# Designs tried in a protein design chat: VH-VL binders against TSET complex member tstD (tstD). Part 31

Target 1, 154 residues: TSET complex member tstD (tstD), of Dictyostelium discoideum (Social amoeba) (c0hlf1)
Amino acid sequence: MINSLLITNNNGNIVFSKYYSNINDEKQSEYEKLLYQFTKDEWVNSKNEKHLVTEFSGYITVFTNVGDLMLFLCGSEEMDELALSDVFFPIIESLKDICKKKGVTEQNFIEQIPKFILYLDEIIQRGHLDQVQLESIQNYSSLKHDQPIKKDNV
Short names: E, the ipSAE of ESMFold2; O, the ipSAE of OpenDDE; V2, 0.75 times the mean of E and O plus 0.25 times the DockQ between their complexes.

## First folded at step 19 (VH-VL; framework fv_oberotatug)

Design n4 (from m3 with heavy chain G57S T59Y, light chain S30Y; at its last fold request DockQ between E and O 0.49; V2 from the best seeds 0.77)
Fold by OpenDDE, fold request of step 23:
Structure n4 (fold): chain C 154 residues (1-154), chain A 123 residues (1-123), chain B 107 residues (1-107)
Amino acid sequence: as target 1 above (154 residues)
Amino acid sequence: EVQLVESGGGLVKPGGSLRLSCAASGFTFSYAWMSWVRQAPGKGLEWVGRIRSKTDSGYTDYAAPVQGRFTISRDDSKNTLYLQMNSLKTEDTAVYYCTTARYYTRPYYFDHWGQGTLVTVSS
Amino acid sequence: DVQMTQSPSSLSASVGDRVTITCRASQSIYNYLSWYQQRPGKAPNLLIYYASSLQSGVPSRFSGSGSGTDFTLTISTLQPEDFATYYCQQSYSTPRTFGQGTKVEIK
């Protein structure tokens, strides 16, 4: 099971957070803070979308850099690196897809977050991997959520 | 453009009830965590509570002073946030703002605010 | 609850002055601090988020610094439109809490 997906800018500030466990804000904040402090020096090695793996707080976390963003995927104790990578891959593809017109920047991503949420909901359902193919993610997302996605101004 | 428009404020007696509404537009409301913040006349800002998006459980959190008396809800089909206020007290007198954050997840800040609606609780 | 204490509660300044407002948290809140400006009769406007990130559209004369428990909002050169009340707010824990505010008045 997936515990959380965090997306930060290059300064480590949270741009997007999704927790699949029921933890309070303080615990989330503490985790986020420690995660940044623990991994910040390794971020340079995650360039070119290389997946880095670390064990943090007893859980495996896979993280990588895509454009101006850092992505962190944390799994439960039973999740290994390979399993997390399988989940992480469609997330990265989704991020790139939604930002394909303007590039993966913090600002562009923020504008596309509603679409990202749709895709993410197809990829991870109740903490479990569901869809892995981008085309399937797109199709199912379109079918399940017929409401218009509004573009937000930054 | 993101717009938040509060309504429903007015004069009510202590012990009374009032329901505020916040009409949202310019963003995907159904994915946004929404919050209420109030400000008593001549006083500072006070967080009232929040409601998560349905995709994030739809849970609500409240400040201690309003816990058990206020209820935050939402109608995503109407892009509307609500604040049901029961057992109102004089100290609940305030301008009530609805707020949100642009990234549609846990709000680490409030970058969008309505203009507020005044609630006056007086005998 | 995390208590936020601003200093000073009020200050008088002139156009062109450098203004500094401080905010102290009762416990460490990392950089989960935001600054808001509120003009009379208006809703608050976000100025700074994550302690030091300038909100889009906010003039560069505004800056934020700090981490942990001590934070500072600085207005490098006060402008007429900057006379307002400023609030800090922590988002580290629930409930969200604000400082009591700092009113910047005309000298």
Scores: ipSAE 0.917, ipTM 0.956, lowest interface PAE 0.5, mean pLDDT 94
Fold by ESMFold2, fold request of step 23:
Structure n4 (fold): chain C 154 residues (1-154), chain A 123 residues (1-123), chain B 107 residues (1-107)
Amino acid sequence: as target 1 above (154 residues)
Amino acid sequence: EVQLVESGGGLVKPGGSLRLSCAASGFTFSYAWMSWVRQAPGKGLEWVGRIRSKTDSGYTDYAAPVQGRFTISRDDSKNTLYLQMNSLKTEDTAVYYCTTARYYTRPYYFDHWGQGTLVTVSS
Amino acid sequence: DVQMTQSPSSLSASVGDRVTITCRASQSIYNYLSWYQQRPGKAPNLLIYYASSLQSGVPSRFSGSGSGTDFTLTISTLQPEDFATYYCQQSYSTPRTFGQGTKVEIK
């Protein structure tokens, strides 16, 4: 399960936040500033463009920068880095897609947040469905998935 | 062009009820967190409460003086925020503002405000 | 709850003066502070968010500073339209709380 997505500018100020866990504002505010402070210097010595991983407050968090923004995806107790990456990469690609020609900047992203929310909700819903399906498969020995697919259009 | 328009204010006796509305336009209302802030005549600003978007649970939070008496709700099909005020007291007399932040997240500040609607609670 | 205390409650100034208004929080709120201007008979307007970020369309004579518990709003060269009441507001916690306001009047 995903606990949160944070998007900050390069000063660590929140541009977008989404919390999927039920924590109060005070805890969210503490988390936001402490996470940024904990991670902000990681980029000073980095020469790679790949995402980074940390354990913060007992949860795995993947993070990267895209243009002027820093993105943080925090997973629940049961999520590992690979599971988080499967959600994180589509989120990054969605951000790039909605900001296309003008580039990924704070100003441009703010204008596109409604579209971003639509993409994000789809990605999170797909991730939840995939997790439920994986749990169902783990309870059975084998499955067949190459059956014909129903078509609705002509 | 974000626009917030409050309505439903008026005179009501102590113990009475009143429902305020806030009509919203110029943004995706269903994704927004919405808030109420009030200002007693000649006094400062006081946060009343908020409602989250349904995509963020739809939970409500209230300031202590109104907890249990006021209810914030929303109708996303009408782009309208509501404040139901019950068991009104004279200290509830204020201009009530509907507010939001355009960024569709937990409000870190309020960059859009309505014109306000006056509620007077008096015998 | 986080208490916000503004100083002064009011001040008199002339056009061209430099004006400073302070806001103190009862606990650290990091930079989760905003400043609003309210002209008589009008709704509040956002001036500054995250303690020091200037809202779009706000004149550059307005600036904010501070973090933790101590914050300052500065108007570098007061203009006739700046005679108003100013409020700070914390967004660190629920409930959101405002300072009591600072009224800036023509001397």
Scores: ipSAE 0.819, ipTM 0.905, lowest interface PAE 0.7, mean pLDDT 86
ESMFold2, look of step 19: ipSAE 0.807; ipTM 0.900
ESMFold2 (binder alone), look of step 19: mean pLDDT 91; pTM 0.940
OpenDDE, look of step 19: ipSAE 0.877; ipTM 0.932
ESMFold2, look of step 20: ipSAE 0.818; ipTM 0.901
ESMFold2 (binder alone), look of step 20: mean pLDDT 91; pTM 0.940
OpenDDE, look of step 20: ipSAE 0.888; ipTM 0.937
ESMFold2, look of step 22: ipSAE 0.817; ipTM 0.905
ESMFold2 (binder alone), look of step 22: mean pLDDT 91; pTM 0.939
OpenDDE, look of step 22: ipSAE 0.896; ipTM 0.938
ESMFold2, fold request of step 23: ipSAE 0.810, 0.809; ipTM 0.900, 0.899
ESMFold2 (binder alone), fold request of step 23: mean pLDDT 91, 91, 91; pTM 0.935, 0.935, 0.935
OpenDDE, fold request of step 23: ipSAE 0.890, 0.877; ipTM 0.953, 0.934

Design n5 (from c3 with light chain S30Y; at its last look DockQ between E and O 0.43; V2 from the best seeds 0.75)
Fold by OpenDDE, look of step 20:
Structure n5 (fold): chain C 154 residues (1-154), chain A 123 residues (1-123), chain B 107 residues (1-107)
Amino acid sequence: as target 1 above (154 residues)
Amino acid sequence: EVQLVESGGGLVKPGGSLRLSCAASGFTFSYAWMSWVRQAPGKGLEWVGRIRSKTDGGTTDYAAPVQGRFTISRDDSKNTLYLQMNSLKTEDTAVYYCTTGRYYTRPYYFDYWGQGTLVTVSS
Amino acid sequence: DVQMTQSPSSLSASVGDRVTITCRASQSIYNYLSWYQQRPGKAPNLLIYYASSLQSGVPSRFSGSGSGTDFTLTISTLQPEDFATYYCQQSYSTPRTFGQGTKVEIK
């Protein structure tokens, strides 16, 4: 089961967080900051969208850079690196797809967060991998949510 | 443009009830965590509570002073946030703001605020 | 709960002055700290988030610094429109908590 997806900017500040377990804000905050501090020296190796892996707080975490963003995917004890990578790929493809017009930047991503949430919900359902193909993610998202996505003002 | 417009404030007696509404527009309301913050006259800001998005479970958290008396809810089909206030006390007198963040989830800070609506609890 | 303490509660300054407001958390909150400005009769406006990030549209004379427990908001050159009340707020834990506020008044 997937525990969490975190997306940060280059400074390690959270831009997006999704937790699939029931933990309080304090524990989330501690996890977020400690994870970044633990991994910050490895980010230079992630520039080519390589999946880096670490064990943090007893859980396997896969992380990588996409544009100006850092992505962290944390799995439960039963998940290995390969299983996490299988989930991570469609997430990365989704991020690239929603930002394809303007590029993967913090500002552009923020404007597309609602669409990202739609895609993410197709990829991960109740903490488990569901859709993996981008085309399927797009199609199911479109069919499930026919309402137009409104953009933020800023 | 993001807009939050509170309504429903007014005068109520101690022990009474009141429901506030917050009409949201300019963003995808259904995916946003929403919060209420209040400010007593001449005093500072006080967090009241929050409600998560449906995709994040739709659960709520409350400040201790309002726990058990206030209920936050939402109607995503109407882009509206609610604050049901029961068993009102004089110390609940305040301007009530609805607020959210540009990151939609948690939120980590409040960059969107309504104009506020005044609730006065007095005998 | 995380307690936020601002200092001073109020200060008098003149246009052109450098103004510094401090905020202390009862425990480390890393950089989960925001600053707000509130003018009389208006809703708060976000100035700084994550301790030092300037909100879009906010003048560059505003800056934030600090991490852990001690934070500072600085106005390098006070302008007439800056006379207001300022609040710090932590988002490290729930419940969210604010400082008591600092009122910047005209000298």
Scores: ipSAE 0.900, ipTM 0.948, lowest interface PAE 0.4, mean pLDDT 93
Fold by ESMFold2, look of step 19:
Structure n5 (fold): chain C 154 residues (1-154), chain A 123 residues (1-123), chain B 107 residues (1-107)
Amino acid sequence: as target 1 above (154 residues)
Amino acid sequence: EVQLVESGGGLVKPGGSLRLSCAASGFTFSYAWMSWVRQAPGKGLEWVGRIRSKTDGGTTDYAAPVQGRFTISRDDSKNTLYLQMNSLKTEDTAVYYCTTGRYYTRPYYFDYWGQGTLVTVSS
Amino acid sequence: DVQMTQSPSSLSASVGDRVTITCRASQSIYNYLSWYQQRPGKAPNLLIYYASSLQSGVPSRFSGSGSGTDFTLTISTLQPEDFATYYCQQSYSTPRTFGQGTKVEIK
């Protein structure tokens, strides 16, 4: 199960957030700032869209850089890194598709958020499209190298 | 061009009810979280509550002074936000604004505001 | 609830003055702070979001700073159209809360 998707700019400010769990705004705000604080030094290792991982309280978050945006996908306790990455890749491809000719920037993404929401809802809520896109993404992602990442003690 | 147009304000007696509407255009209303903010004459701004998009659960949150008396709802087929106000008190007298942001996420700030509609609660 | 306190409640200034308005939160809100301008008889307009980010179309004479509990809105060279009431607002938690406002008046 997916707990949340966050997209931030280079300053760690939220551009887009979606929470699938029912945690309150205060807890969401705390998580958003802690996540930025604990991952920002590793952002150089996400170049060329290699995904990285971190862990908060036993929950795994995968993250990567696309253009000038930073994407974070947090899974539930039952999700391992591989399963989470299989959902993450179609989300990344959707972002690149909606920003294709203008490049992935904060400003271009903001203009395209309604399209992004449509793609995101299909990926996470429909299952069938997830399976098809995961197969194509699995082939692409097998060419990337995983990188070490700082682990949080929470 | 994003537009929010409130309507339905007027004069009502204490204990009465009134329903406000906010007609929206220029953005994907069904994906937006919508909020109400009010301002008593000559006073500051006060957050009233919000409603999530349906894809984010469609649930509501309210400020304590209106909890249980006000109901926020939406009709995505009409691009319209509603505020049903029951058991009105004189302290509910205010201009009511609907608000939203361009990011279609939980509100981190409000970039779009309607012109407001005045509700006067007086015997 | 997070309480937001603005200072001053009112000030008088002349065109060309530097104006500084402060906003204090009752607890840390990180940078989840926005500033709004409200001209008489009009709805509020967003000026600053995330404490220091300037909204598109807002003149560069407006700037915001601060994080945690203490925040500042600065107008570097006051213009005639800047005579208005200014509000800070936190988005760290629910309910959202506003400062009480700062009215900037013509001397």
Scores: ipSAE 0.830, ipTM 0.917, lowest interface PAE 0.7, mean pLDDT 86
ESMFold2 (binder alone), look of step 19: mean pLDDT 92; pTM 0.932
OpenDDE, look of step 19: ipSAE 0.899; ipTM 0.951
ESMFold2, look of step 20: ipSAE 0.829; ipTM 0.911
ESMFold2 (binder alone), look of step 20: mean pLDDT 91; pTM 0.937
ESMFold2, look of step 22: ipSAE 0.814; ipTM 0.907
ESMFold2 (binder alone), look of step 22: mean pLDDT 92; pTM 0.943
OpenDDE, look of step 22: ipSAE 0.899; ipTM 0.942

Design n6 (from c3 with heavy chain T59Y, light chain S30Y; at its last look DockQ between E and O 0.67; V2 from the best seeds 0.79)
Fold by OpenDDE, look of step 19:
Structure n6 (fold): chain C 154 residues (1-154), chain A 123 residues (1-123), chain B 107 residues (1-107)
Amino acid sequence: as target 1 above (154 residues)
Amino acid sequence: EVQLVESGGGLVKPGGSLRLSCAASGFTFSYAWMSWVRQAPGKGLEWVGRIRSKTDGGYTDYAAPVQGRFTISRDDSKNTLYLQMNSLKTEDTAVYYCTTGRYYTRPYYFDYWGQGTLVTVSS
Amino acid sequence: DVQMTQSPSSLSASVGDRVTITCRASQSIYNYLSWYQQRPGKAPNLLIYYASSLQSGVPSRFSGSGSGTDFTLTISTLQPEDFATYYCQQSYSTPRTFGQGTKVEIK
C-alpha cells in the first residue's frame, strides 16, 4: 500500500505532499524532515534520475531527483522495491510530461500541480487495482511519443 | 489571478448563527485545501479551521474555541468555501478571512487571502 | 498546541533603520515557519515561508532566518510602506498558530 508521495526542492522543503494514510500534521512534518535528513547524502550524489531505495520509519521509500525536484514514494513493507518502482515510474514520467515545455523546475511544476494531481490519482487508483504494470507500460509508451497520459475521466 | 472574496458577515446576537461564503477564482479550487483565519478588532490573527480537498478526503480541522460550533464546508461545483457559525459568542467578533496555499496541498503557508468579512456578535 | 511568541510586541523605528523581529516556538518546528505583513485595514500578506524563503514579489530587504525554535525576520532598510504589523505562523502542527504580532511604528 502506498503511504505517501513527497516532492521537495533542493533544500528539502515540501513543494507537494500526498498522504494516503490518516496521520496528523505533526507526524507528517516530522516524517518529512527526518526523511530528508536521512536520505540527503544519497540523493545529493544521485542527480542522474536514478531510483534509489531505502527503508525509513517502517516504509520502503523509492526516491529520485528530477530536475530541481526530489521525489519520494513511500510504501508499506508489504510492497517490494519492484512494486514501488512500477508505481514510481509513471509518476516520474508524468512529472516530466507536464513540465516538458519549460523543464522540471519548482516554479514550472507548481503551475502544473492540478494536472499532476489528476495523473497521480489515476496512477495510484489503477495501482490499487493491480494495473500498475500495465499502466506503467502504457504511460511510458505514450510519453515516449510525446503524447499525454490517457485520462479515463475526461 | 487568484481571487478570494468573502461575504456573509454582519451583526448577530449572541447565540445566533451566521454563514460565511468565500468565492474562489483563478485556480483549481477542487484541489485546494482551504482555511479560515479570523482577527478580532485590534487583535492578532487566529486560525479557525481548514478543509481538505475531496481527493484528500475532505476532512476538516477546527481550532478548539470554535470546535463543535463552527462547520467548514465546500461546494467545488461553485468554487465556494463556507463557514457555518452557530452558537455565536461575543468573542467570535472578528474579520474572517478565507485563505489557501499555492501548492494545492496541505497549507504549509498561506499565500492567498481574501479581503475579509466582518462578523460582529453583540447584544 | 505549539505556542508562538513574538518579540517585541511593538517597536518604533525610522525610515532607513534595520529592524529585527523574533519569533519563538514552544517546541521545535524545524523550518515550518512563515512571516506575514499586515497593513491597517488590509489582509495579511505572506513575506517569508519555510523560515527563509522569500515570497515572490516581496522586496529583498525582507529576510528570514532560523530553525527549530528561534526565528528572525529582518528588514534591512525600513521603508515607509513597511510600517505595519508582522506575524509569524507555524505550520508544523494543527492547529495552526500565530505569534501575537509585532507592530512596527514610525518613530
Scores: ipSAE 0.889, ipTM 0.942, lowest interface PAE 0.4, mean pLDDT 91
Fold by ESMFold2, look of step 19:
Structure n6 (fold): chain C 154 residues (1-154), chain A 123 residues (1-123), chain B 107 residues (1-107)
Amino acid sequence: as target 1 above (154 residues)
Amino acid sequence: EVQLVESGGGLVKPGGSLRLSCAASGFTFSYAWMSWVRQAPGKGLEWVGRIRSKTDGGYTDYAAPVQGRFTISRDDSKNTLYLQMNSLKTEDTAVYYCTTGRYYTRPYYFDYWGQGTLVTVSS
Amino acid sequence: DVQMTQSPSSLSASVGDRVTITCRASQSIYNYLSWYQQRPGKAPNLLIYYASSLQSGVPSRFSGSGSGTDFTLTISTLQPEDFATYYCQQSYSTPRTFGQGTKVEIK
């Protein structure tokens, strides 16, 4: 389950937001500013699109920098980092594809948001199916494996 | 080019009803959250309400003065936003603007506005 | 609801003047504040978003500042086309609310 996708500039101002639940504007506003405050000191660790992971209110969030933008994908506590990364990588590639010749900048992305939404909807639909398949494997498999630990903010 | 064109304004008696339309073009209407803002003659701007995209649940939010009397709806096949106004009062007299933001989701500001349509509620 | 209070309600100024308009929120809205210009008989148009970000196509003589509860719109060198009414608006919460407006008139 994907709770939200947030794309900001380096000042933490929202360029694009998608919430997959019906929460009010005030709660969205508080989340957006707290998330920025909590993660802003990790700018260096997100360079070269290295994915970082944090936990906010019991929910896993993966985040990284792409060009001039910061991307945040929040999942439920039942969705682990691997599952989130399977959704996050295609989202990042879609962003690069729609901005390709001009580069990933706030200006270029804003002009292409309608195309991005089309890609995003396809990815989330595919990610939902992948999440269901992953949960089926986990529920009926006799073995599991551990994921490598990344250096993340506490 | 984004265009928003309101229509359906006119003169109506108190207690009457009126439906406003906003024809949209130049963007993917079905992914946009749409809002109504009004301005009484010689007065400031007042937010009336908002409807989310269908894919974001289609929920509506209203300002207190119009809650229960006004209904915002949308027809994505016609790229049209509607405002059904019932039990009209003289204080509902205003120019009504449709407006939207650039994010195709929750608007953090309104960068596209129609030219407005005048509703006059008078005996 | 978040109440937005603008000051002054009106002012008279000459071309070339520095004009300052303030907006105060009844609670913190962080930087979820935008400024609009409205010329007589026209729809509003966006000048500033996120308190200080200049909208594309808006002249650089316009600037915004502030956060939390106190915000300022500044016109560094007033031009003839700037005689209009200005509104602040918060997007922190629902309902969205506007200040009452500030009319900038020719002195």
Scores: ipSAE 0.768, ipTM 0.883, lowest interface PAE 0.8, mean pLDDT 85
ESMFold2 (binder alone), look of step 19: mean pLDDT 91; pTM 0.933

## First folded at step 20 (VH-VL; framework fv_oberotatug)

Design n7 (from n3 with heavy chain T100H; at its last look DockQ between E and O 0.46; V2 from the best seeds 0.75)
Fold by ESMFold2, look of step 22:
Structure n7 (fold): chain C 154 residues (1-154), chain A 123 residues (1-123), chain B 107 residues (1-107)
Amino acid sequence: as target 1 above (154 residues)
Amino acid sequence: EVQLVESGGGLVKPGGSLRLSCAASGFTFSYAWMSWVRQAPGKGLEWVGRIRSKTDGGTTDYAAPVQGRFTISRDDSKNTLYLQMNSLKTEDTAVYYCTHARYYTRPYYFDHWGQGTLVTVSS
Amino acid sequence: DVQMTQSPSSLSASVGDRVTITCRASQSIYNYLSWYQQRPGKAPNLLIYYASSLQSGVPSRFSGSGSGTDFTLTISTLQPEDFATYYCQQSYSTPRTFGQGTKVEIK
C-alpha cells in the first residue's frame, strides 16, 4: 500500500501532500522535514527524472524531480521498489500531462491540483482493484491445493 | 477568484445554539480542507477547527475550548461549510471567519478568508 | 499545544521607518510559520508563508526570516497602508495557534 505522496518545491517546502496512513499533523510535519533533510544531498542525482530509492524509517521511498518540483512516494511495509515504481511512473506522467503546455513549475502545478487529484485517485483506485483481483486468484489456488488429509475410521 | 461569505451570526443567550454558514466559490470546494477561525472583540485570532475533504476522510479537528459543543460539517453539493454551535458561552462572542488554503491539502497557511460574521453571546 | 509569542505587542513608527516584529515558538516548528496583516475592521491577509516565502501581490518591502523557534517579519520602508496589526501563525501541529498580535501605529 502507499503511505504518502509528497510534492515539494526546490526549497523543500510542501506544495502537495497526500497521506493514506492515519498520522497526526505533528508527525506529518516532522516526516516532511526529516525526509527532505535526509535526501537533500542526493537531490542533484534525481535530475532528468532518474528515480532514486532510499529506505527511511523502515519504509521504501522512491523520489525524483520533474521540472522544479520534487516528488516522493513512500510505500508501506509490504511494498518494494518495483511495486512503488508501478505507481510512481503514472503519477509522474499525470503531472507532466496537466502541466505540459506551460512546463512543470510550482505555479503551473498549483493551478492544476484539482485535475491532479482526479488522476491520482484513478491511479490509486486501479491499484486497489488489481490487488483485490490478485488476492482472489491466490485464494482460489490455495483452496484447491490445501485440502485436509482424510481421517481413517476406527 | 476565490470567495468565502459567512452568514448566520447574531445575538444569542448563553446556553443557546446558532448555525453559521460559509458559501464558497472560485475553487474546487469538495477537494478542499476548510477551517474556522474566530476573533473576540479587541482580541487576537483563535483557530476553532477544520474539516477534511471527503476524499481525505471527511473528519474534523477542534480546539479544546469548543470540543464537544461545536460541529463542523460540509455540503459539497451546495459548496457550503457549516459551524453548528451549541451550549454557547459568553466567551464564544467573536467574529467567525471561514478560511482555506490553495493547495487542497492540510492547511500549511490560510490564504483566503471571508469577511466574517459576528456572534454575540449575552444574557 | 505550540505557543506563539510576538514582540513587541505594540509599536509606534513613522512612514519610512524600518519595522521589525519577532515571533517565538515554544518548540521547533521548522519553517511552518506564516504572517498575516489585519487592518482595522478587515479580515486578515496572508503576507508570508513557510517563514520566508512572499505571497503573490504582497509588496517586496515585506520579508520574513527565521526557522525553528525564532522568526522575524520586516517592513523595510513603512508605508501609510502598513499601519495594522500583524499575526504569526504556526501550522506545524494541531491545533493551529497564532501569536497575540503586534499593533503598528502611527507616531
Scores: ipSAE 0.829, ipTM 0.918, lowest interface PAE 0.7, mean pLDDT 87
Fold by OpenDDE, look of step 20:
Structure n7 (fold): chain C 154 residues (1-154), chain A 123 residues (1-123), chain B 107 residues (1-107)
Amino acid sequence: as target 1 above (154 residues)
Amino acid sequence: EVQLVESGGGLVKPGGSLRLSCAASGFTFSYAWMSWVRQAPGKGLEWVGRIRSKTDGGTTDYAAPVQGRFTISRDDSKNTLYLQMNSLKTEDTAVYYCTHARYYTRPYYFDHWGQGTLVTVSS
Amino acid sequence: DVQMTQSPSSLSASVGDRVTITCRASQSIYNYLSWYQQRPGKAPNLLIYYASSLQSGVPSRFSGSGSGTDFTLTISTLQPEDFATYYCQQSYSTPRTFGQGTKVEIK
């Protein structure tokens, strides 16, 4: 089961967070900051969208850099690196797809967060991997939600 | 453009009830966590509570002073946030603001505020 | 709960002055700190988020610094429209809490 997905900017500030476990804000805050501090020196190696892996707080976390953003995917104890990577891949592809017009920047991503949430909901359902192919993610998202996505003021 | 418009404020007696509404526009409301913040006359800002998006469980959190008396809800089909206030006290007198967070998920900060609506609880 | 304490509660300044407002948290909140400006009869406006990030549209004369427990909002050159009340707010834990506010008045 997936525990959380975190997306930060280059300074380690949270741009997007989704937790699939029931933890309070304080614990989330601690996790977010400590995770970044623990991994910040490895970002050089995450270039070219390589998946880096670490064990943090007893859980396996896969993380990578995409454009101006840092992505962290944390799994439960039963998930190994390969399983997490299988989930991480469609998330990265989705991020690239929603930002394809302007590039993967913090500002562009923020404007597309509602669409990202739609895609993410197709990828992960109740903490488990569901859709993995971008085309399927796009099609199912479109079918489920016919209302127009409003742009956020950034 | 993000817009938040509160309504429903007014004069009510202690022990009474009142329901506030916040009409939202300019963003995808159904995916946003929303919050209420209040300000007593001549006083500072006080967090009232929040509601998560449906995709994040739709659960609510409240400040201790309003716990058990206030209920936050939402109608995503109407892009409207609500604050049901029961068993009102004089200390609940305040301008009530609905707020939005830029990142839609956990409200790390409040980047947009409504104009507020005044609730006066007085005998 | 995390308590936020601002200093001073009020200050008098003149146009052109450098103004500094401090906010202290009862425990470390890392950089989960925001600053708001509230003009009389208006809703609060976000100035700074994550302790030092400037909100879009906010003049560059505003800046935020600090981490952990001690934070500072600085107005490098006070303008007439800056006479207002300022609040810090932590988003480290729930409930969200604000400082008591700092009123910047005309000298």
Scores: ipSAE 0.885, ipTM 0.937, lowest interface PAE 0.5, mean pLDDT 93
ESMFold2, look of step 20: ipSAE 0.820; ipTM 0.912
ESMFold2 (binder alone), look of step 20: mean pLDDT 91; pTM 0.934
ESMFold2 (binder alone), look of step 22: mean pLDDT 91; pTM 0.931
OpenDDE, look of step 22: ipSAE 0.874; ipTM 0.930

